# Miniprotein binders against b1l550: the designs that were tried, part 4

Target 1, 279 residues: b1l550
Amino acid sequence: MRLPEELLERARDIHSEAPSHRIKLDRVGSFGLKVPVEFKGFLLLAEADVWVSLPEGRRGVDLSRQVEAIYELSNPPKDPFSLCREAAISLLEKLNYADSSGVSIRFDAPLQDGESLKYYGVEISSIASDEIINKIRVEILGMTACPCTAELIRAYKSSEIAATHTQRSLGILEVSTKAEHPDPDKLASIIERAMSSPLRTYTKRPDEGGLVIRSLSNARLAEDVVREMIHLFLEEFGHLPEDTHILAAVRSMESVHMHDIYAERSFSLDEIRKEISSH

## First folded at step 8 (miniprotein)

Design ka14
Fold by OpenDDE base, look of step 8:
Structure ka14 (fold): chain B 279 residues (1-279), chain A 94 residues (1-94)
Amino acid sequence: as target 1 above (279 residues)
Amino acid sequence: GEIRVTVEIEKDGKRIRFEYRFTSPEKLEKILKEIERIIRLFGADRVRITVEASSEEEAERLADELRELAERLGYDEIEVTREGNRFTVEAERE
């Protein structure tokens, strides 16, 4: 049932009223929207959050206008990064009472794996105020082989290739920058290259064996993986602003323990450069 | 070489700054289109775009493209300034 439009003329604009308590809110918006995006030739349905700040003198946010802002920009579907940045700016324009806006978009990014597809997780955001800060979080699973067990077995049997336990590990790179969002495929590649081996969606027996052998020959601690991620990141993205903040992390789902191993480093580009130069 | 594009847009006292850093020429076209969309979306009365490139020639070419963009967008007052390999395009509309 659609209410008569004439009712809008008679109804109080509740959102524009003064609130009972004059308190600014940091984030008011719609969460869990579904928006189409185009990524690497794929049409994906992404989940999106949109929000703005609310000044102390306004009771509520015009939520319909927020939703309109992102959907207008989503037709036709475009890359999620541009959508994120443009929507954040559009929100500030459409909701002129807001001093800040934000957009978050989440999706699984397809990645070619031979004749099949694998995926990695992507969460991007753009926060606009006097400046735009872009954030991207990439998560991808890989495989790690334990060097400690390998060394023990090597010592025991004196074999060139020592058996060791392997496990799935989740690698995480989160980047916050005043520049545009870093390339998610490059970030995913960094994570995979930092691990003992990538995971595959489909493997034939010879390929599977090869993957395991590769892992055994490239055994890495979770700590090693994080350090390698940082190293590779600096090589690829050293051109980003010095105040760019990075989180590199690994969660290893240990196969010999009931718990996971976790390692991380948070840093700015300026900070890590100083650290490396001091050695 | 690395190209840096910094965009500052202003409307009704609101200012927004954002930045691009890239090395690929293909990315440049995409960025320029995005900048255009953003300027239109925001309805900016004033725009300041700074480009810095590894070579003066690249920076100048990009500055020219940005000037042309400002013209297409209906800005009446456009000024281009140079400092080494850095060009700044300032545009204003009534």
Scores: ipSAE 0.609, ipTM 0.855, lowest interface PAE 0.8, mean pLDDT 90
Fold by ESMFold2, look of step 9:
Structure ka14 (fold): chain B 279 residues (1-279), chain A 94 residues (1-94)
Amino acid sequence: as target 1 above (279 residues)
Amino acid sequence: GEIRVTVEIEKDGKRIRFEYRFTSPEKLEKILKEIERIIRLFGADRVRITVEASSEEEAERLADELRELAERLGYDEIEVTREGNRFTVEAERE
């Protein structure tokens, strides 16, 4: 049923009124929208959130304008980073009472894995106010091999018996910066190179054996995976603004334990450089 | 060499600043097109784009591109200044 347009003349404009409790809100928006994106030649279905700040003097947000802003920009499908930044700007223009806006977009990114594909998690956001802050979080699984058990087994038997427990580990890089979003494939590559070995979608027995041998040759503590991720990040992205904030983390699903191990470090580029230069 | 682009846009007293920092010059065309779309979406009255190029040759090439960008966006008051490897385009309208 469509209601008559003439009712708009008689109805109060509820969202433009002052609220009974004059309290500003940080995020008011629509969450979980399905949006098509084009990423490196692939058409993907992404999940998006859109929001604006709401000043204490305004009762509500025009939610239909929020949804229209991102859907208008998503047809035809485009690069998710451009969509994210452009939608954040469009929101701030269309809802001019807000002093900030935000957009987040989540998708599984394809990554070449020999002749097949594998996927890793990406979440990007852009928050616009008097500046634009771009955030990206990348999550990818790899393999870690415990060096402690490997050393015990080596000492117990000759070096030709190389064994330890291995497990899947989730590597995480999260970057917040005033510059453009870092390339997610480079972030994923940093995480994989820091692990004992990458994971593959499919292997034949000779390749599977080689993967396991590689992991044993690169046995690493979760703590050292995090340190390596930071080292590699600084090599690739040291040019970003000094106040760029990074979180590097690993969650290891330990195969011989009933629980996970977790290691993380948060830092700004300025902070970590001073720390490293003191040694 | 690193290329740095800083953009300031303003509409009705509201100002937004954002930046790009990259070492791969092939990204420049895409970045300029994105900046153009952002300026159009915001409907800016004033724009300032500062580019720190990696060389004088690159800076000279970018001067024409920045001026043409401002003209395509419909600004009448366009000022382009050069400070060595650094260019600034300031554009205003109504």
Scores: ipSAE 0.492, ipTM 0.831, lowest interface PAE 2.5, mean pLDDT 88

## First folded at step 11 (miniprotein)

Design mc10
Fold by OpenDDE base, look of step 11:
Structure mc10 (fold): chain B 279 residues (1-279), chain A 89 residues (1-89)
Amino acid sequence: as target 1 above (279 residues)
Amino acid sequence: SEFTVEAERNGVRITITVEVDGKEIRITVEIEKDGRRIRFLYVITSPEKLEKILKEIERIIRMFGADPEEVKRLIEEARRLAEEILERL
């Protein structure tokens, strides 16, 4: 049932009224929207959040306009990076009372694994004000092998290839920059290369054996993984603005413990360059 | 080297700056309308990326009600400047 349009003439605009308490809000919006995006030839249904700031003198946000803004830009489906940036800017234009806006888009990115697919998690964000800040978070699973146990077993059995425990590890790269969002496939590749080995969706027996041998031959602590991620990131993305902020982290789901091992480093590009140059 | 293209019509001011930083081109876009200023940055590493970014910039500028013909001129000038720089790299 649609209400008669004449009711709009008689109804107060509740959103434009002065609030009972004059307090600015940082974020008001719609969370958990579903929007189509095009990514590497795939049409994906992504989850999206949209928001704007609300000044102290306005009771509410025009939420329908926020939803309209992102869906107008989502038809036809486009890449999620352009959608994120364009939608954040569009929100500021359409909602002139807002001094800031934001968009977040989440999906699983397909990654080719032979004739099958694996995936990594992506969260793309853009925050607009006087400047635009773009944020991307990539999460991908890999495999780690413990070098400490390997060394103990090597010492015990004098084996050329020492057995060790292996586990799944979640690698995380989060990048916040004034430039456009970094390539998520490159970020995922950095994480996989920083681990003992990648995961595979399927393996034949020879391939599985090779994957395990590779992992054993490239045993890494969680700390090693994070340091390698940072090193590889600087090689690939050293061209980003110096004020670009990075979080590199790993969560190792240790197979010999009931708990996980976690390691992280937060840094800006200028800070980490100074640190490395001092050595 | 820094090159700036500016257009102002109907209360919308657009500034596109193309800068060379080492082997990369930085494109900064500033839009001023109704006392609001928005700045955003792109880093261009390939001709394919340049074309994609220029199309995005065009779409964004049009959202602010800029004149389509002026926007087209600005984009073409920015393209020319960026291509000239890319050829020198």
Scores: ipSAE 0.687, ipTM 0.887, lowest interface PAE 0.7, mean pLDDT 91
Fold by ESMFold2, look of step 13:
Structure mc10 (fold): chain B 279 residues (1-279), chain A 89 residues (1-89)
Amino acid sequence: as target 1 above (279 residues)
Amino acid sequence: SEFTVEAERNGVRITITVEVDGKEIRITVEIEKDGRRIRFLYVITSPEKLEKILKEIERIIRMFGADPEEVKRLIEEARRLAEEILERL
């Protein structure tokens, strides 16, 4: 059933009223929207959140205008990064009482893996006010090999045994910047290259052997994986604004333990350069 | 070097600044409407991204009700400046 449009002339506009308690809200929005996106020729179903700030003198947000801002831009489907930035700006233009807006978009990104595909997690956001802050988080699995156990086994038999435990490790890079979102494939590549070896969708035995040999030859502590991520990030993205903020982390599902290990470092580009140059 | 292109019509002021920063081009867009100002940045390290970025900028500017002919002029001038800079890099 559709109600008559004429009722709009008689009904109170509840959302534009002042609230009983005049308190500003930081995020009022619609969360868990399904949004189609086009990424590298793939049509993907993404999940999006949209929000705006709400001033102390306004009772509610016109939520249909919020949803309109992102769906209007997503039909037909397009690049999720442009969609995210454009929707955040559209929210501010459409909802003139807000002093900030935000959009987040989450999807699994396909990545070529030999003759097949693998996937990694991507979450992007754009937060708009008098400036725009763009954030991207990338998560991808790799393989790590423990150097401590490898050294202990070497010492036990004077290098007659080349062995250690290997495990899946989840690498994380999160970037907040005033520039447009960094390429997620480059971030995923940085994470994989910092690991002892990448994970593959499948391998035939010769390739599997090579993967294991690579991991043993490139054994790394979780701490060193994080340091390598930072090194590689600076090589690729050192040009970003100096106040760009990064989180680099790894969570290793240690195959010989009942628990995981975790290492992380947060920094700005300005901060890390000063730290490195002091050594 | 830094180059600025401006347009103002229908209560909307748009400024696009194109500048060189080392081997990169920085494009800053500033939109002012009804006393509100928003500014955003693109950092371009390769020429293949330029056209996609300019199309995104055009779409954003049109959201604010800018005059279509002035938007076309503004984007084309920004393209010309950016392409000239990229040729020298």
Scores: ipSAE 0.673, ipTM 0.891, lowest interface PAE 1.5, mean pLDDT 89

## First folded at step 12 (miniprotein)

Design na34
Fold by OpenDDE base, fold request of step 14:
Structure na34 (fold): chain B 279 residues (1-279), chain A 104 residues (1-104)
Amino acid sequence: as target 1 above (279 residues)
Amino acid sequence: DPELREEEEAERLADEFRELAERLGYDEIEVTREGNRFTVEAERNGVRIRITVEVDGKEIRITVEIEKDGRRIRFMYVITSPEKFEKILEEIERIIRMFLEYRE
């Protein structure tokens, strides 16, 4: 049932009223929206959050306007990165009482694996005020082989190819920059290359054997993975602004323990360059 | 001379932004040069834009500033491929158009 328009004209604008307590809010918005996006030829339904700040003198945010802003930009479906940036700007423009806005978009990115698909997780955000900061988080699973156990077994059996425990490991790259969002496929590739081997959705017997042998021959600690991720990141994305902030992390689901091994490094590009140059 | 090539490329890219401003209906467009940095400035219906382009080797740095109703927003791109430049140009156009078209 649609209420008569005449009744709406008589209703108080609750959102524009003075609040009972004059306190600024940092984020007010709609969380858990579903928006269509196009990524590498795939049409995906992504999850989105939209928000703006609320000044101390205003009771509420025009939430409907926020929702309209992102859906207008999502029709027709477009690249999620462009959508994120444009929507953040649009929110700030359309909600003129706000001094800041933000958009987050989450989706699983398809990655071709032979005749099948694998995937990696993507979370992006754009926060707009007087400047725009773009953030991307990429998560992808790989495989690690433990070099410590391999060395123990090698010493014990004097074998050329030492057996060791292998496990799934989650690699994480999070990048915050004033530039546009870094390419997610490149970030995912960096993580996979930093692991002992990538995962496969399916393996044929010869391929499976080869995958395991490669892992054993490229055994890496969680610490090794993080350092390799950083190294590869600098090679690929060294052109980003020096104030760009990076989190490189790995969570190894160790097969011999009930707990995970975790390693991380947080840094800015200028900081890490100075560190590496000093050695 | 690598520096000369960078300047020439920056000038070319600045011209593309000038053309963009023209397509968006800006009449008074000013292009200024500071070394290898070119700045395109224009104003239309209270929407002022400033686009700065700098070329360093293969890197193209684009800074966009939009001012409307006393508010200013700044955002940046760092592009290493020509193909990506065209996409970013289109995005910038869409963003500026939003400011021009939105009226309360």
Scores: ipSAE 0.725, ipTM 0.901, lowest interface PAE 0.7, mean pLDDT 92
Fold by ESMFold2, fold request of step 14:
Structure na34 (fold): chain B 279 residues (1-279), chain A 104 residues (1-104)
Amino acid sequence: as target 1 above (279 residues)
Amino acid sequence: DPELREEEEAERLADEFRELAERLGYDEIEVTREGNRFTVEAERNGVRIRITVEVDGKEIRITVEIEKDGRRIRFMYVITSPEKFEKILEEIERIIRMFLEYRE
């Protein structure tokens, strides 16, 4: 049923009224929207959140306009990074009472794995005000091999045995910058290269043996992985603005422990450069 | 001459933004040079744009400022792969069009 449009002449515009309590709000929006995106030729169904700030003198947000803004930009489906940045700007333009707007988009990114497929987690956001801050978080699993146990076993058998415990480790890179979002495949590659070995969707016996041998040859502590992520990140993305903020982290699901091990470092580009140049 | 190549590249990229402004209906477009940095400025229907392009080796830095109704928004791109420029140009055009409201 569609109501008569002449009711608009008589109905109060509740959203534009002053609220009973004049308190500004930081984020008012629609969360958990399903939005089609195109990534590397794949059509994916991503989850999106959209919001704006609300000044103390305005009672409500035009929520239909928020949802309309992102869906208009998502048809036809396009690159999620452009969608994220453009939607954040569109929200600020369309909802002119807001001081800021934000968009978050989450999806699993497909990645070729030999003759098969694997994936990694991506969450991006764009926050618009007088400037735009773009954030990307990438999470991908890899394998780590403990160098401490490897050395102990080597010493015990004088190089007769090459062994250590191995486990899945979740690598995390999160980047917040004024420049456009970094390429997620490059971030995922940095994480995988920092690990002892990548994970595979499946392997045959000879390939599995090779994977394990590579991990033993490249044994790394969780701390080593984080440091290597930072090193590789600086090689690839050192050109970003100096106030770019990064979080590098590893959560290792240690096969010989009842619990996980976690290591992380957060830094700005100018901060880490000063730290490295002082050594 | 490496410096001449950087200036020529920056000028060429700035010409792309001048043509973008023309496609969007801007008609009094100023292009100014300060060393290896080129700035394209224009105003139409209360929407002012300023696009700065700078080339430093492989790095292309693009800064976009849009002003409408007393609000200014500034965003940037730092590109190390020149092949990405055309996609960025298209994104910037779509963003400026939002402020001009050609299709929205």
Scores: ipSAE 0.645, ipTM 0.865, lowest interface PAE 1.8, mean pLDDT 89
Fold by OpenDDE base, fold request of step 14:
Structure na34 (fold): chain B 279 residues (1-279), chain A 104 residues (1-104)
Amino acid sequence: as target 1 above (279 residues)
Amino acid sequence: DPELREEEEAERLADEFRELAERLGYDEIEVTREGNRFTVEAERNGVRIRITVEVDGKEIRITVEIEKDGRRIRFMYVITSPEKFEKILEEIERIIRMFLEYRE
């Protein structure tokens, strides 16, 4: 049942009223929206959050307008990165009382693995005010082999290829920049290349053997993985603004322990370049 | 001369943005040069745009500023592949069009 239009004209605009307490809010919006996006030829249903700031003199945000803003931009479906940036800008334009806006989009990105697919996690955001800051977080699983155990076994059996324990490790790259979101596939590739080996959705017997041998021959500590991620990142994305902030991290689900090993480094591009040049 | 190539590329890209402004109905378009940096400025119906393009080697830096109703928004792109430029151009067009079309 649609309410008669005449009743709508008599209704107070509750959102524009003065609040009982004059306090600015940082974020007011809708969380857990589902929006269609196009990514690498796939049509995906992504999860999205949209928000704006609320000034102290306004009781509420026009939430319907926020939702309309992102869905208008998502039809037809487009890449999630442009959607994120455009939606953040649109929110500021349509909600003129807001000093800032934000959009977050989350999805699993498909990655080709032979005749099958694997995936990595993506979370992107855009925060708009006088300037726009774009953030991307990429998470992908790989495999690490422990060099410490390998050295112990080598000492024991004097074999060229020493057995060692292997485990799944989650690699994380988070980038915050004034530029557009960095390419997620490139970020995922950096993480995989920094590990002992990638994971495979399926393996043929010869391939499985080769994968394990590669891991054993490229044994890496969690610390090694993070350092390699940073190195590879600088090679690929050194052109980003100097104030770009990066988090490189790995969580290794160690197969011989009940706990995980974690390593991270947070840095700006300017900071890390100075550090490397000082050695 | 690498510097000359950078300038020529920046000029070509600036021309693309000039053409964009023309397509969007901007009549007063000013293009200025400072070395390898070109700036396109235009105003229409209270929506002012400033697009700066800088070419440094293989890197293209694009800064967009939009002013409307006393508010300014700035955002930027840094690309290393010319193929990405067309997509960015389309995005910038959509964004500017949004400001031109939205009326309270």
Scores: ipSAE 0.681, ipTM 0.886, lowest interface PAE 0.8, mean pLDDT 92
Fold by ESMFold2, fold request of step 14:
Structure na34 (fold): chain B 279 residues (1-279), chain A 104 residues (1-104)
Amino acid sequence: as target 1 above (279 residues)
Amino acid sequence: DPELREEEEAERLADEFRELAERLGYDEIEVTREGNRFTVEAERNGVRIRITVEVDGKEIRITVEIEKDGRRIRFMYVITSPEKFEKILEEIERIIRMFLEYRE
C-alpha cells in the first residue's frame, strides 16, 4: 500500500533542516548495496557503498537520491569501473550540498584457469570533489617456495632431495590515481608472475609435477615477491600520473610457522623512479 | 615525422570531442591548438566543458573539466590502447549529459 502523495505537502522535510549540533560529517551514505555489473562477459552481483559529505548546516542526506544514482546507472548492467566513476560524479551532481562523494564496488573477478575458473578479489573506489581519485585493490593467492630452506637442502651432504617448504601467499596491489582505474587482470597477472607459481583450481598429475618443478626453480622470499611486483608494475603502468600511489604487499602463510610473514612497500610513481635511478 | 603524426592524431581525437559536444547540443564550440595538445571548450545552459587531448607516442592523455553553478569537477584518462577510446568517449558523454539534464 502506497501512502497518498498529498502528505508530502503537510510533512516537514526533516533532512533539509539545520541539525541540533552544527558539525560537518565526512561520510554519510548507504552501505552494502547489491548491484549487477558486467565484467568480461560475466554478469556478477557486486557489493557497493555510496556516500557524500554533509555540511554542518544540513541535518540529513537525501538517501533515496544516493541509491537512485547508482541503480539508475547500473541498468543495464555495465562494467564496474565506469559504474564506479560515473556514480561518484552523479552523487556530487545530484547532492549539490556535498563537497565530496564516494563510491566503492567489490566483486570476485573470474579468471580462466585452463578449462576451469578461478577468481581474485577486486575492490574499486572513486572519490570525487574538485578532482576525482580512483583506487583499485587486487588480491590474489599464489604459491611461494622458500629459497633459504631450498639452499640448505641442496647443500645437505646427501643432496638427492630437491625440496623446500611451500605455502600459499596472498599478493596485494593497491593503486590510487587521478587516471582511470587500471585493468584488474593486469594487476592480478603482475602478482601471479611475482610468485613462485600460480595456484590452479585443479591439475592432472603431469601438470601438477610441472607446476611443482617451476615453483622449486623459482623460489622466492616474500620480500622478493614484493620487489618483483613493483618491478612488473612499473613496466606495465609507468605511464600513469607521477603522483599515483601504489601499495605492494604479500602476506605469506608460511607452512613451517605458527604465524604469517608480511612484506609491504608503498610509494608514489615519482618517488620510486627517483629511488631506482639512483642505483 | 613522429611529431606531425602525433599532432594529426590529437586533432582527430579532438574532432571526436567537438562532435560529442555538438551531439549534446553545444553551440559556439572553440577548438584551440598548442603543439600536440588540443582543447575543446563550449558552454550550454550554464554547463561549461573543457576537454584537453594530448598525444605523446602511444600515450593518449585526456583531461575533462566540467563547471556548473560555480562548481568545477576535473578528471582524466591516460590510455596506451587506442581501442579504449570509444568507451571513454561514451563515458564522457554520459557524464556531461548528467550535468545537462533537468535536475527536478
Scores: ipSAE 0.658, ipTM 0.873, lowest interface PAE 1.7, mean pLDDT 89

Design na34
Fold by OpenDDE base, fold request of step 14:
Structure na34 (fold): chain B 279 residues (1-279), chain A 104 residues (1-104)
Amino acid sequence: as target 1 above (279 residues)
Amino acid sequence: DPELREEEEAERLADEFRELAERLGYDEIEVTREGNRFTVEAERNGVRIRITVEVDGKEIRITVEIEKDGRRIRFMYVITSPEKFEKILEEIERIIRMFLEYRE
């Protein structure tokens, strides 16, 4: 049932009224939208949040216009990164009373694993004001082998490849930059390469054995993983603006403990370069 | 000369942005050069654009500024492959078109 248009002429525009309290709001919008995106030949249904700031003199935001803005841009489906940036800009343009806007998009990214697929988590955002800041968070699982236990066993019984405990570890790279969103596949690759070995969706017997042996031969602490992630990131993405901010983290689901081991480093490109150069 | 090649590439890319502006209906397009940095500036119907492109080795730095109704937005791209340039060009075109077409 649609209300008659003539009734709308008599109704107050509640959103444009003065609020009871003149306070600016940072974010007002719709959270938990579903939008189609195209990623590496896959059509995915992503979750999206859209918002704008609200000035102190305006009671509410035109939420329908926000929703319309992102869906107009999502038809036909496009890559989520372009969608994110374009939508943030569109929101700012269409809602002229706002001094800032933002879009967040979340999805699982398919990743080829031989003849099968694995995946990694992606969360991107674009925040627009007089400038645009793009953020991407990539999460992917890998495998780590403990070098400490390996060394203990080696000391007890001489072997080139010592037995040790292995576990799944979640690697995280979060990047905030004035440039476009960094390539998510490259970020995922950095995380995998920083671990003892990648995970495989499909393993044949020889492959599984080889995977474990490789992991044992490349045993790494959670701390090692984070440091390696940073190192590899600098090699691949050192061209990003100096004020680009990075969070590198790992959560190791230790198989010998009931708890997880966690390590992280937050840094900007300029500060980490200075740190490394000081040694 | 690597520097000359960078300048030539930047000029080529600036020409792409000039053509973009032309496609978008801009008639007075100014292209300026500062070393290996080229800037394309144009105005149409109160939408002013300034696109700067710089080539440093394999890196292409693109800065886009759009001004409309007293508001300015600036955003940047840093790409390392030519194939990505085309996609970014298309994105920039879509963005500018949004400003040109939208009227409240």
Scores: ipSAE 0.719, ipTM 0.899, lowest interface PAE 0.7, mean pLDDT 92
Fold by ESMFold2, fold request of step 14:
Structure na34 (fold): chain B 279 residues (1-279), chain A 104 residues (1-104)
Amino acid sequence: as target 1 above (279 residues)
Amino acid sequence: DPELREEEEAERLADEFRELAERLGYDEIEVTREGNRFTVEAERNGVRIRITVEVDGKEIRITVEIEKDGRRIRFMYVITSPEKFEKILEEIERIIRMFLEYRE
């Protein structure tokens, strides 16, 4: 049923009224929207949140305009990073009473894995005001092999018998920058290269043997993985603005324990460069 | 000379932004140069744009500033893959068009 449009002439515009309590709100929005995106040749269904700030003198947000802003930009489906940045800007233009806006988009990214695919988690956001801050978080699983147990077994057995426990480890890189979002495949690659070995969707016996040998040859503590992630990140993304903020972390599901091990470091590019150059 | 090559590349990229402004209907476009840094400025229908391009080796830094009705927004791109330039150019054009097409 569609109501008569003539009612618009008689009805109060509730959203434009002053509220009973004049309190600014930081985020008012529509969360959990499903949007189509095109990522490296794949059509994916992503989940998005959109919001704006609401000044203390305005009672409500034009929520249909928020939803309209991102859906207009998502048809036809396009690159999720462009969609994220453009939607954040569009929200400020369409909802001119707001002094800031934000968009987040979440999806599982396909990644070539030999003859098959594997997937890793991506969440991006753009926060717009007088400038834009872009954030990306990448999560991908890898394999770690414990160097402490490897050394103990070497000391107990001949050096020709290499053994240690191996486990899945979740690597996390989160980047917040004034520049455009970094390529998530490069972030995922940094995480995987920091691990003892990547995980594979499937292997045949010779490939499985090679995977295990690689992991034993690159035995690493969770702390080692975080440090290596930072090293590799600086090589690939040292060109980003100096105030770019990074979080590097590993959650390792240690196969010999009932609990996980966690390591992390947060830093800005200018901070870490000074730290490294002082040694 | 590496600095001259960077300047020539920055000028070429700035010409792309001058052409972008022309496509969007800007009819008076000012391009200024400071070494390997080029700035494209234009104003149309109350929408002022300022686009700065700098080249440092393989690194290209693009800063975009758009002002309308007393509101200013600034954003940037820092790319090391020349293949990305065309998509960035298209994105910037779409963003500026949003400001030109909005009417109260």
Scores: ipSAE 0.637, ipTM 0.867, lowest interface PAE 1.8, mean pLDDT 89

